# VHH binders against Rho GTPase-activating protein SYDE2 (SYDE2), part 3

Target 1, 120 residues: Rho GTPase-activating protein SYDE2 (SYDE2), of Homo sapiens (Human) (q5vt97r660to779)
Amino acid sequence: IDAFRHYSFSDQPKCSQYISGLMSVHFYGAEDLKPPRIDSKDVFCAIQVDSVNKARTALLTCRTTFLDMDHTFNIEIENAQHLKLVVFSWEPTPRKNRVCCHGTVVLPTLFRVTKTHQLA

## First folded at step 4 (VHH; framework vhh_brivekimig_d4)

Design v8 (from b6 with F110M)
Fold by ESMFold2-Fast, scan of step 4:
Structure v8 (fold): chain B 120 residues (1-120), chain A 123 residues (1-123)
Amino acid sequence: as target 1 above (120 residues)
Amino acid sequence: EVQLVESGGGVVQPGGSLRLSCAASGFTFSSYWMSWVRQAPGKGPEWVSSISSGGDYTLYADSVKGRFTISRDNSKNTLYLQMNSLRPEDTALYYCAKEYVEVDSGTYTMDYSSQGTLVTVSS
């Protein structure tokens, strides 16, 4: 599993002072991925903070509509307001890959993200 | 700004070998997955190979598996593609690509330059 960091900032300035420091995010998996049936498709997961990629996994096999994983990301955040968890489908062509699911949690709460088609 | 400068292309006979290089700047190279993408005459872009940020994981298109080897040197901000047993069908303009994630749209794509390096395999 490799860390992946993007140093691009949002064009919009941050409205309020938010949280800074070291954060650990534990990703348990996902259910009901779209499309509803995924056969022979590989996926990967990424964490983004305020439009900045912080980490991603290697390819994971999504053998059913369920993605089982147990991975912890350790990320540094500065004045952060949103944490986004994204699952991407892998395609062998350099076209835009399809998102299987995503979730967003508003800082300062550090609750697990549970949404339709996503279970953190 | 992100800059990717490819080099190493040339003309070789079938069965020959070439090593392509990509010099990266304007971003933290060691933090990104990197890829090689090629575009053959009259065709759209085709993904060739990808390598993890630390170099521990590699992926290859079926058409090049066993013949091509992707590697990187994070101390030099350089990506490589070693191409062996070249075939006429490998003739293409080869591009170095950085993984790019669109947060708002929730999509993934490869961000590559318009420069490329030309590989021609002909007898």
Scores: ipSAE 0.052, ipTM 0.431, lowest interface PAE 5.3, mean pLDDT 70

Design v9 (from b6 with Y112W)
Fold by ESMFold2-Fast, scan of step 4:
Structure v9 (fold): chain B 120 residues (1-120), chain A 123 residues (1-123)
Amino acid sequence: as target 1 above (120 residues)
Amino acid sequence: EVQLVESGGGVVQPGGSLRLSCAASGFTFSSYWMSWVRQAPGKGPEWVSSISSGGDYTLYADSVKGRFTISRDNSKNTLYLQMNSLRPEDTALYYCAKEYVEVDSGTYTFDWSSQGTLVTVSS
């Protein structure tokens, strides 16, 4: 599943120079997570830029296959081309963390966040 | 070869303080996130704290927030953990860990295969 398509945003592809600056990435949650072990309940989310880990959350308890969160990553990027959001499961042994799901956004891209002021 | 050597552990009374150090070699320390992981007697490993490569972002387990402070000195290839208001439940072997992604396997790795440093909080 394309985790980035579940958020209120749109992307516009750009074929230009690499992106540099300060970036804020808002992560609202994930669904249909499939931990590699039935007893693995701790997960964390990471932002990777060109294969470098720039920011992540603390360990979060996943309920079944749903992660409900509201987290903002503030990262400094330099000449970046690829931004990747990944959800990992914490394993209680060294070197055993695994990917539950991921979404990838190619930089440089132009993102637009949809602001919906709807009366509920 | 990645080498991590922890030090600074010891025996302390409840409410006391200790400062742990981790000397890193064999990799570009300033390019990697680093963590502290602990293992209490008879329990599995517990993640304690992490710090970004530049030191600008820190994370803490709920059990240690407000009591522990993670820091690093990239010029000395050294990771630190300042532990205040220690409790008996903080008694554990403490490891420093290198965080990285195994590109081919898609695995996020916390590599803490070192000897660790023992912290005992005795009442």
Scores: ipSAE 0.249, ipTM 0.646, lowest interface PAE 3.4, mean pLDDT 74

